# Ledger of designs, part 34: VH-VL binders against Large ribosomal subunit protein eL28 (rpl28)

Target 1, 132 residues: Large ribosomal subunit protein eL28 (rpl28), of Dictyostelium discoideum (Social amoeba) (q9gs21)
Amino acid sequence: MSQDLVWSIIKKNNAFLKSSHGLTLSAEPGNLRNKNSLKYSGLARRTTIDVAAVNGKVVVSSKIVKKAAFPAQSKKTTTFSTVNTRKTARFVKTLATQYAPELRAAALGRLHRVQSALRSAKKAAARKAKKN
Key: E = the ipSAE of ESMFold2; O = the ipSAE of OpenDDE; V2 = 0.75 times the mean of E and O plus 0.25 times the DockQ between their complexes.

## First folded at step 17 (VH-VL; framework fv_ecleralimab)

Design T66 (from T56 with heavy chain D102E; at its last look DockQ between E and O 0.03; V2 from the best seeds 0.00; counts 0 for: pae E 17.0 > 2, placed apart)
Fold by ESMFold2, look of step 17:
Structure T66 (fold): chain C 132 residues (1-132), chain A 120 residues (1-120), chain B 107 residues (1-107)
Amino acid sequence: as target 1 above (132 residues)
Amino acid sequence: EVQLVESGGGLVKPGGSLRLSCAASGFTFSNAWMHWVRQAPGKGLEWVGHIKSKTDGGTTEYAAPVKGRFTISRDDSKNTLYLQMNSLKTEDTAVYYCARDEWGFAMDYWGQGTLVTVSS
Amino acid sequence: SYELTQPLSVSVALGQTARITCSGDNIGKYSVHWYQQKPGQAPVLVIYDNSKRPSGIPERFSGSNSGNTATLTISRAQAGDEADYYCQVWDYSYDYVFGGGTKLTVL
């Protein structure tokens, strides 16, 4: 199964996607199936991971439900330069592995697509600058 | 017990407007995503749109056939969901259901529906 | 837009196993939900997330989803299972997509 196919299906499975320059990946597809588990564990909502292009950079955002002392969701946003592709991939892999392993392949696939789109946009901008 | 009661259906002419309401009880309405789903007589189910809970952004999404003509809103203080239907077409004739989606994208509770008939 | 295809009708003998299919391109990667609708009534959720049963749904109802086909299985069919059945997915384009429905007849 290709990562492009997985990415396409994950993009189709999210009910609320919102960003200024990209799509937000959400774990909401599994929310109902975990209703009883979340109730007994004290969790109200599943973890989400968002990977988007914002102002020419890769932005990874997450809402992470922490169960220890504070079960409320914690939002965390990290911005990466397009030159830091290895660092960005490591960050997304580590974040998903730790907090939402069921989303790891989808998040990495989405990252690849966002990075490819940003590379294409930067190349087009460089062509326009040379015409001046 | 969870209850959803739709109202406001009726007969309207093409080009007209109608406002549907869905009164909710037996759950924390403000935490739920709410949906409108319609069913033309003798036909299948068709999603119309939804509105998220306020904590999830309170935003709406619509199916393509109704986008720009229908508006979903909610009043959490009254536990009420609304559907404003403008520029109605004969194709909009259907039973309109209100459905709850408290923790996911499955619609686990439905009202009994209200009939909207659009004809000359 | 994503499309789901169901057979128009399925017949099953009383006490036998009914299988209702829902076909879609790579549907095995979706969470599929199933609704039962009896004549003149609102739909009732019978299976969610491919294979999970809501409270109050008997274990005779089960679901599976792989490849291009999701299946609702009703074992030991009863007269009360006679209804229309709809599959549904949530696609990433923000649309909730229903199948066309399958009329189950219990003979």
Scores: ipSAE 0.000, ipTM 0.520, lowest interface PAE 17.0, mean pLDDT 76
Fold by OpenDDE, look of step 17:
Structure T66 (fold): chain C 132 residues (1-132), chain A 120 residues (1-120), chain B 107 residues (1-107)
Amino acid sequence: as target 1 above (132 residues)
Amino acid sequence: EVQLVESGGGLVKPGGSLRLSCAASGFTFSNAWMHWVRQAPGKGLEWVGHIKSKTDGGTTEYAAPVKGRFTISRDDSKNTLYLQMNSLKTEDTAVYYCARDEWGFAMDYWGQGTLVTVSS
Amino acid sequence: SYELTQPLSVSVALGQTARITCSGDNIGKYSVHWYQQKPGQAPVLVIYDNSKRPSGIPERFSGSNSGNTATLTISRAQAGDEADYYCQVWDYSYDYVFGGGTKLTVL
């Protein structure tokens, strides 16, 4: 099934749609901007990139459909510490450039947000530890 | 100064096993991704596999020809990289290099290699 | 699998400029790295990220990458530049890929 066809089916009705202040958002996995659009749809797109915080680390997940001749979907997950932010950024940039250039900005944006959140969480934890 | 020194190479029969070691010094080994790359006699470079840093999950990836037969591991306390090679084949004959990948995409330092010969 | 193609050999006169190409589908989307290997020695990184030089590598070495071709350029070729040169990329799906290598002869 083509991503366009899938999108046509799910764009109005899926479990991840959220209404907020007159806007329709999406909380679906793989949606880097939480926008209800084909461009950012983790459900409809054949190729997806996701960046998340898991257990204090940055996790980059991707679903890549190789060439039409090889329809095998490959899901790959890569984990990064928060110590080397440059490496992670380079990784995400490279991944997006190779397989989803249209998602490059969104992926990097998500990465920055995730990294920021992790840093904040770490600081908060450290403060709490000092108080006890 | 960054140094990588491979050891453990030798002659082995087909179907046999061999473990290579790579001793690292001159850098924070625990933070580095490490690679094994091999070169058959008179041939080009062939990536064998890599292991990420522990902080990056310590995961491994392998080239298709060695997948399921070779295992890469590391002991950060000893600054040592390992390559366990099982079910060796004649086509595995090569000089095996360990290499550092600090950035995750290029090998910026290489050892001098150790020769593995698989022959009946 | 992703493949990189290099010429088997390139010749350059002493003091002249050598160019070694590395071809791959949309290689311009990749970061290309180059390694020098002299006979009986381990490879040495000479260019990384298309055009960056590691410390200790002379300015005579430069790199470019666009379209379907990456190029290692060695200006003012010296006898010591005679070696095998390998290009390499990292592909998210195919991992690390080396070219077949190019033997550079300095005449």
Scores: ipSAE 0.774, ipTM 0.912, lowest interface PAE 0.7, mean pLDDT 93
ESMFold2 (binder alone), look of step 17: mean pLDDT 93; pTM 0.953

Design T67 (from T56 with heavy chain A32Y; at its last look DockQ between E and O 0.60; V2 from the best seeds 0.00; counts 0 for: pae E 5.3 > 2)
Fold by ESMFold2, look of step 17:
Structure T67 (fold): chain C 132 residues (1-132), chain A 120 residues (1-120), chain B 107 residues (1-107)
Amino acid sequence: as target 1 above (132 residues)
Amino acid sequence: EVQLVESGGGLVKPGGSLRLSCAASGFTFSNYWMHWVRQAPGKGLEWVGHIKSKTDGGTTEYAAPVKGRFTISRDDSKNTLYLQMNSLKTEDTAVYYCARDDWGFAMDYWGQGTLVTVSS
Amino acid sequence: SYELTQPLSVSVALGQTARITCSGDNIGKYSVHWYQQKPGQAPVLVIYDNSKRPSGIPERFSGSNSGNTATLTISRAQAGDEADYYCQVWDYSYDYVFGGGTKLTVL
């Protein structure tokens, strides 16, 4: 019935989903290699991929080192609606394949969980609105 | 039939401004990310920037040579893409194409382009 | 600043196979797209996602991508295949990057 009730449920679930599904993935190897090799002090080659729900939308963010040498790291964010799940999946797959292929399966699995949670939250809000 | 038609090109002095338009038809314009790509006479293609659909955030990204000088916008009610070009330089002389992004991050349909000439 | 390198020109005899290369550091990790541009005309997408053909592109056009090289292959070259060809990738840090273009001449 009530649009206000629907938005209240969505806003509550959206905040929880953001908190529960925020994940920073690292492409750095384990620290054992630092013990067995010459360190380049200040080197920041770690690429991270984060997939979260924000305000009912899927937000993909990453920290990408453009070159092997420090210092450049910039964080970039792209927002996707829940309507085009194929385009979102292609974006995450392409990003991981280019910069962190070992994280590709985890990033896509995370995306699937976030998308599923958003669909479930919308259905739950609709059921509560219909019941009330 | 997908159709993209650029307009607004012409001669402008260095430091000047110009606004390009791209009229879209034959598809649901509001669902697509859109690009500007330029080609200097006798040279290759160079990406200028893009704008996402509003449902995907409506944000823009730009190639480094134009960042801070060019602004991409869209008006979904008019099915029109815009390129505002400020502080124009002679190296901005090119044919400017608008292009539609496909779901694979390629440009599947292009306009015929409009010529911008920046010279003293 | 991701860079794509193409040969400036390639020649092919009528009816033979043309191969146009696009070189980049670890380009095999990218989705490579190819465009055909005839003089005075807009570019036309001929290959996307390394090897896929849009509707209306004949099977004579094919693509591959591995290691540091992507290749556009045009079998049974026809006079109408004479054009400039551009490779393109999406690089998240620089967004969209084109190669310098290759002029294909059909002899």
Scores: ipSAE 0.146, ipTM 0.691, lowest interface PAE 5.3, mean pLDDT 80
Fold by OpenDDE, look of step 17:
Structure T67 (fold): chain C 132 residues (1-132), chain A 120 residues (1-120), chain B 107 residues (1-107)
Amino acid sequence: as target 1 above (132 residues)
Amino acid sequence: EVQLVESGGGLVKPGGSLRLSCAASGFTFSNYWMHWVRQAPGKGLEWVGHIKSKTDGGTTEYAAPVKGRFTISRDDSKNTLYLQMNSLKTEDTAVYYCARDDWGFAMDYWGQGTLVTVSS
Amino acid sequence: SYELTQPLSVSVALGQTARITCSGDNIGKYSVHWYQQKPGQAPVLVIYDNSKRPSGIPERFSGSNSGNTATLTISRAQAGDEADYYCQVWDYSYDYVFGGGTKLTVL
């Protein structure tokens, strides 16, 4: 099934749609900007990139549909610590450039947000620990 | 000064096993991804596999020709990288190098290599 | 699998400029790294990320990458530059791919 066809089916009705201030947003995995659009749809797109915080680490996930000669879909997950943010950024940039150039900016943006959140959480935890 | 020193190479029969070691010094070993790369006599470089840092999950990846037979591990307390080679084949004959990842999916430092010869 | 193609050999006159190519489908989307290997020695990284030089590598070494071809350029070739040169990329599929290598001869 083509991504366009899938999108036509799910764009108005899926479990991840959220309404906020008159806008329709999406919380679906693989949606880097939480926008209800084909470009950012983690459900409809054949190739997706996701960046999330899991257990204090950065997790980069991708779904890649191999070319016609290799129809198998592969999902890969890579975990990074917050110690070396440059390496993670390079990884995400490289991944996007290779398989989804149109998502590069969005993926890097998400990465930055995730990293920022993780740093903030770590600081908060440290403060709490000092008070106890 | 960054140093990598491979050891454990030698002559082994087909179907045999061998364990290579790479002793690292001059840098914080635990922070780096490490690679094994091999070179058959008179041939080019071939990636064997890598192991990530512990902080990045410590996971391993292997080249298709060695997958299921070779295992990469590390002991950060000893600053040592290992390559366990099982079910060795004649085509596994090569100089085996350990190399440090420079955080850019390149190998910025290499050991001198150790020769593994698989022959009946 | 991703493949990189290099010429088997390149010759350059002393003091002239050598160019070694590395070809791959849309290689411009990759970061290309270059290694120098002299006989009986381990490889040495000479260019990383298409055009960056590690510390200790002479400015005579430069790299470029666009389209389907990456190029290692060695200006003012010296006798000591005679070696095998390998290009390398990383693919997200966790494939570290080397070119077949190019033997550079300095005449």
Scores: ipSAE 0.780, ipTM 0.912, lowest interface PAE 0.7, mean pLDDT 92
ESMFold2 (binder alone), look of step 17: mean pLDDT 94; pTM 0.956

Design T68 (from T56 with heavy chain K52R; at its last look DockQ between E and O 0.47; V2 from the best seeds 0.00; counts 0 for: pae E 3.8 > 2)
Fold by ESMFold2, look of step 17:
Structure T68 (fold): chain C 132 residues (1-132), chain A 120 residues (1-120), chain B 107 residues (1-107)
Amino acid sequence: as target 1 above (132 residues)
Amino acid sequence: EVQLVESGGGLVKPGGSLRLSCAASGFTFSNAWMHWVRQAPGKGLEWVGHIRSKTDGGTTEYAAPVKGRFTISRDDSKNTLYLQMNSLKTEDTAVYYCARDDWGFAMDYWGQGTLVTVSS
Amino acid sequence: SYELTQPLSVSVALGQTARITCSGDNIGKYSVHWYQQKPGQAPVLVIYDNSKRPSGIPERFSGSNSGNTATLTISRAQAGDEADYYCQVWDYSYDYVFGGGTKLTVL
């Protein structure tokens, strides 16, 4: 079914999604030191990973401190449909392993909860469509 | 079982254009990310760019040397990947491979390649 | 961009173990993939995710990755293992990156 329809149902159950995911993950400041050659003055810049449901799709977003001589942060988002659950998990694992290994378990757990919520919303939408 | 067949290579003058095709079979093309990789004669492999599956947003990324000149597209109804090359330079001379990235962010199946020669 | 460095060539005696290195800053945090390319042929994936073998690749091929070095290991080297070998990573903030390639010669 339509991802827009799935998203409309998810919005009606917004409290569940907020309670089961949505928090931004950050790497510990000391771990950023192990991944770069920067002076200590860069300690305030941290890698974050977030996993959320947006418009019936899984959106993985990150803020990453680059490894260049002059540190900069890059924000990227990647969207996955619910049919690509294996590749989505692989993507989150790969991203966290590269840039925030301490967040890997938490990010994958959050992904699992978001995917579960989207599966439940699809079942509810399918039930309503059959009755209509 | 999995097959990727490139076509459309040939001789072209600098500043010219060429379109490559990659016909895919033996897998669900619409779920795969697809890559173009090139290899200049006697040189190593160089990533050109990729296109994500439509289910993952259908977005493209390009290596810096080709950004703005090359365009990757796909037609899932024809199981075909395309590379439109514009403003060709002599350094674009290479064998161009299409490659599949179905799951692991690795290029697990490759076509035979098609030769593009850019010279006066 | 992220850089991968490989030796230009490696020689191994028939039946012995070959080791091909791929060096990069903190490469141990990446999933490293390895490709074999014989003359006139397309590359073939021989190792993915640092150490995993795709179906059809003999168990003589193995891989490791830690610190700043990933290694492709080919035990009991055969004449048919003569090829160019490339390492590759995908960096989330950068491109797909190949090493420069290593020519393996079996003596």
Scores: ipSAE 0.289, ipTM 0.728, lowest interface PAE 3.8, mean pLDDT 81
Fold by OpenDDE, look of step 17:
Structure T68 (fold): chain C 132 residues (1-132), chain A 120 residues (1-120), chain B 107 residues (1-107)
Amino acid sequence: as target 1 above (132 residues)
Amino acid sequence: EVQLVESGGGLVKPGGSLRLSCAASGFTFSNAWMHWVRQAPGKGLEWVGHIRSKTDGGTTEYAAPVKGRFTISRDDSKNTLYLQMNSLKTEDTAVYYCARDDWGFAMDYWGQGTLVTVSS
Amino acid sequence: SYELTQPLSVSVALGQTARITCSGDNIGKYSVHWYQQKPGQAPVLVIYDNSKRPSGIPERFSGSNSGNTATLTISRAQAGDEADYYCQVWDYSYDYVFGGGTKLTVL
């Protein structure tokens, strides 16, 4: 099934749609901007990139379909520490450039947000530890 | 100065096993991704596999020809990289290099290699 | 699998400029690295990320990458430049890939 066809089916009806202030957002995995669009759809796209925080680390996930005729969906997950942010950024940039250049900006943006959140969480934890 | 020294190479029969070691010095080994690359006599370089740093999950990846037979591991306390080679084949005959990947995508330092010969 | 193609051999006169190519599908989307290997020695990284030089590598070595071809350029070729040269990329799907290598002869 083509991604366009899938999109046509799910764009108005899926479990991840959220309405906020007159806007339709999506919380689906793989949606880097939480926008209800084919471009950012983690469900409809054949190639997806996701960046998330898991257990204090940065996790980059991707689904890449190489050939339409061979839908062997290869999902790969790569984990990074927060110590070397440059390396992680390079990884995400490289991945996007290779397989989803249109998602490059969004992926990097998500990465920055995730990294920022992780840093903040770490600081908060440290503060809490000092108070106890 | 960054140094990598491979050891453990030798002659082994087909179906046999061998474990290679790579002793690292001159850098923070625990932060580095490490690779094994091999070169058959008179042939080109062939990537064997790599292991990421513990902080980056410590995951391993292997080239298709060695997948399921070779295992890469590391002991950060000893600054040592390992390559366990099982079910060896004649086509596995090569000089095996360990290499550091400090950049994430390139091997910036290489050992001198150790020769593995698989022959009946 | 992702494949990199290099010429088997390249010859250059002493003091002249050598160019070694590495071809791959849309290789311009990749970061290409180059290794020098002299006989009986381990490979040495000479170019990384298409055009960057590691410390200790002479400025005579340069790299470029666009379209379907990456190029290692060695200006003012010296006798000591005679070696095998390998290009290499990292592909997210195929991991690390080396070219077949090019033997550079300095005449």
Scores: ipSAE 0.751, ipTM 0.907, lowest interface PAE 0.7, mean pLDDT 92
ESMFold2 (binder alone), look of step 17: mean pLDDT 93; pTM 0.953

Design T69 (from T56 with heavy chain H50Y; at its last fold request DockQ between E and O 0.45; V2 from the best seeds 0.00; counts 0 for: pae E 2.4 > 2)
Fold by ESMFold2, look of step 18:
Structure T69 (fold): chain C 132 residues (1-132), chain A 120 residues (1-120), chain B 107 residues (1-107)
Amino acid sequence: as target 1 above (132 residues)
Amino acid sequence: EVQLVESGGGLVKPGGSLRLSCAASGFTFSNAWMHWVRQAPGKGLEWVGYIKSKTDGGTTEYAAPVKGRFTISRDDSKNTLYLQMNSLKTEDTAVYYCARDDWGFAMDYWGQGTLVTVSS
Amino acid sequence: SYELTQPLSVSVALGQTARITCSGDNIGKYSVHWYQQKPGQAPVLVIYDNSKRPSGIPERFSGSNSGNTATLTISRAQAGDEADYYCQVWDYSYDYVFGGGTKLTVL
């Protein structure tokens, strides 16, 4: 089945997924020894993790910021199809454990919801294709 | 039985090019992420790069020393992984292994390697 | 890039327990994998995800990981265990990273 077909069905039948799943999770480590260090440390270490359905695939995006003034060097995305849910879960768990442990449960919960929605859309697309 | 067989190694002068192949069998190649790893004579293992399965988007990542010079590709109809190496340097001299990525980001099956020698 | 440090060599008496370390900043946050490489051969995965064994690897191979150190333990060392051993992690920022390798000699 085409991943574009799955995504089209998701958009039509579950537009809430994109709007309700557009949240960006952020972790900001503290370093409270002095004013300049605290400001630089907090901005330099802000981390975000986002998990969304895009075009029928799971897209994991993150911002691992060493220096907040240089955001282009810190942002990465990766895409997973629906066929390897274990690898996707391991990826999200490991990324969060390494860089934002406080976001791990939220990121995995969102992954589960996105995967469930994609599974439901795949079933709906398969039924429509056979009926037509 | 999973099998990976590399080929295409040989002697090449600095600045030259070479293409390596890895023939895969015993698993659904189109669902697997695949790696190249190299080992200079008498030295340790060094990751070169990977290509994701086409089902996961088919994109590549490379280690910094080879980025821009090496290209990983795959042909799922032939169950074959490729490494195109351009602008070769003497420090690229190594045995090159292909390896399969597992779900836990380890390399669970390896080929026996093919030797690439870059010398002036 | 992220660095993993292993001792260059470790010796163990036949039948005794060998321990090979892999050190890295906060390595306890990583899933550490271990490979055995015998001379002239490809590496073989012997431990994955810190402590798990692939099918066919004897139970005398075990692993642990906490803090800044991961350890591969080989109990009842046999002559056939002489090999180079590499640790490896996946890191989101630096991708796949290997340690420098440790030569295990069985005396």
Scores: ipSAE 0.684, ipTM 0.881, lowest interface PAE 1.2, mean pLDDT 85
Fold by OpenDDE, fold request of step 21:
Formats: C-alpha cells, structure tokens, sequence
Structure T69 (fold): chain C 132 residues (1-132), chain A 120 residues (1-120), chain B 107 residues (1-107)
C-alpha cells in the first residue's frame, strides 16, 4: 500500500489526532513536528525518523526503505546519552541526509528540543537533590 | 598520546576460537566507540564490527561475514577492547586492527594490528 | 549493500598532483573519510568529513565530494606519499564501508 493511500485513510481519523486552538495536531511516533500532514506522518510515510527522550537518554528510531524498488523496510533504534551531543547530532543529520533529507531540519529541531529538555530535567533533579 | 595495542593473534585451526585484546591509553576509553577492522594478506580493509560507549548503550554491530561468530566486548575498568572469535574459517585470516571512532563515524586512531592465521 | 569503488592503482611523478577517486551511488550524501596505509603499517586518517584534515596532516592533502564521486588530492607528491589509500563511509543501514583501496606509486 502506498503512503498516499494510507494517508488518505488515516488523515482524518486516527488515535493520535489532537485538536488545539483550531489546529489539528498529531502525536504519533515518528511525527517530528506534531503536524497532521503526510510529510510528518509517522504512520503513513514509508521512511520515518523519530527522536525522543526515554529514561534520561536520547532515543533515535527509524523505519527506512533501503531501495525504492524494493518494499523491504528496516527498523532500528539507537540510544545516546546526553553527554555527547555532537555525536548524536551528527548521527541524526547523517541519517536524515541519507534516507530522508526532507526531514533533516525537523529531525535536528526535535533533537535540540529533546536534548534541551533532558538537560533541564537533569538540572532540576540536581537542585532537588541538593535541597534534601 | 593516544595508543592502541592489539594482542592475542596467532595460528588456529578451522573451527577453533581465539580472543583478541586491545589495550587503550591516552584518552577516556569509556566514552569512545571502538572498532575492529581486519585486513587479509594482500587485500583491503574490512570492517568487522564496533561497540558503543556504555553511556550510548554499549550496543554492538557486526559485519555480515562475522555475525553470529564474533563478539565484541569491553572492560572500561581495564581500558581494554576484546574480540571473541568463534568457529573460525580460513577466510578469517587477517591482521586485526582496533580503532577509535572520535570523528563522527571515522577511525582517527589505529593500533598496529595483530595477525590471526586460520589454517589446517 | 553499499559499495565504494576505487581504482586499483594511480601513478604520479614526483612533485606533481595525484588524484584518487572513490565512487558510490549518491556518495555526495555521505561524509567520506580517507586513510593512508604504508607497507607494514597501520592505516592513518588523512581526510575526514570529505575535506577536513586531522592535526599533523600536510596541507598537500585535500578532499572533495560531489555527486557520485569523492576525490582525494595529493599535491606536490613526495616519495613518502607512496602508499595504499582507502575511502570509507558510514551508512545507517549498512554500517561502515571501505573502498577497495588504491595503490599510489610515486615515480
């Protein structure tokens, strides 16, 4: 099934849709901008990239089609600590450039937000620990 | 100064096992991704596999020809990288290098290598 | 699998410029790294990220990558430049890939 066909089916009705201030957002895994669009759909796209915070670490996951002519897909998950932000950024940039250039900016943007959130959480935890 | 020193190479029969070691110094080993790369006599470089830092999950990846037979591990307390080679084949004959990955998926430092010969 | 293709050998006269190519499908999407290996020695990184030089590598070494071909350029070739040169990339799906290597002869 083509991604266009899948999108046509799910764009108006899926479990991840959220309405906010007159906008329709989507919270499905793989949606880097939380936008309800084919470009950012983690459900409909053949190739997806996801960046998330899990247990204080950065987790990058992807579903990719290796060759356009072949339907074979590969799903991988890679975990990074917050210690080496440069390595993680390079990883995400390279991944996107190789398999989903159109998602590069979105992926890097999500990464920065995730990393920022993790840093903030770590600082908050440290402050709490000092008070106790 | 960054140094990598491989050891454990030698002669082994087909079907045998061998464990290589790589002693690292001059950098924070625990933060480094480490690789094994091999080179058959008179041939080119062939990636064998790598192990990530513990902070990055400590996961491993292997080249298809060695997958299921070779295991990469590390002891950060000893600054040592290991390559356990099982079910060795004649085509596994090569100089085995350990290398550090510090340049975003490039090997910036290499050891001098250790020779593994698999022969009946 | 992703494959990198290099010429088997390249010759250059002393003081002249050598060019070693590395070809791959849309290699311009990759960061290409180059290694020098002299006989009986370990490989040495000479170019990383297409065109960057590690500390200690002479300015005579340069790299470029566009389209389907990456190129290592060695200007003002010296006798000591005689070696095997390997290109290398990392692919998310296929991991680390080396070219077949090129023997550079300095005449």
Amino acid sequence: as target 1 above (132 residues)
Amino acid sequence: EVQLVESGGGLVKPGGSLRLSCAASGFTFSNAWMHWVRQAPGKGLEWVGYIKSKTDGGTTEYAAPVKGRFTISRDDSKNTLYLQMNSLKTEDTAVYYCARDDWGFAMDYWGQGTLVTVSS
Amino acid sequence: SYELTQPLSVSVALGQTARITCSGDNIGKYSVHWYQQKPGQAPVLVIYDNSKRPSGIPERFSGSNSGNTATLTISRAQAGDEADYYCQVWDYSYDYVFGGGTKLTVL
Scores: ipSAE 0.770, ipTM 0.908, lowest interface PAE 0.6, mean pLDDT 93
ESMFold2, look of step 17: ipSAE 0.536; ipTM 0.814
ESMFold2 (binder alone), look of step 17: mean pLDDT 93; pTM 0.952
OpenDDE, look of step 17: ipSAE 0.760; ipTM 0.907
ESMFold2 (binder alone), look of step 18: mean pLDDT 93; pTM 0.949
OpenDDE, look of step 18: ipSAE 0.640; ipTM 0.887
ESMFold2, look of step 20: ipSAE 0.641; ipTM 0.860
ESMFold2 (binder alone), look of step 20: mean pLDDT 93; pTM 0.949
OpenDDE, look of step 20: ipSAE 0.698; ipTM 0.895
ESMFold2, fold request of step 21: ipSAE 0.408, 0.357, 0.467; ipTM 0.724, 0.740, 0.768
ESMFold2 (binder alone), fold request of step 21: mean pLDDT 93, 92, 93; pTM 0.949, 0.948, 0.949
OpenDDE, fold request of step 21: ipSAE 0.567, 0.767; ipTM 0.870, 0.906

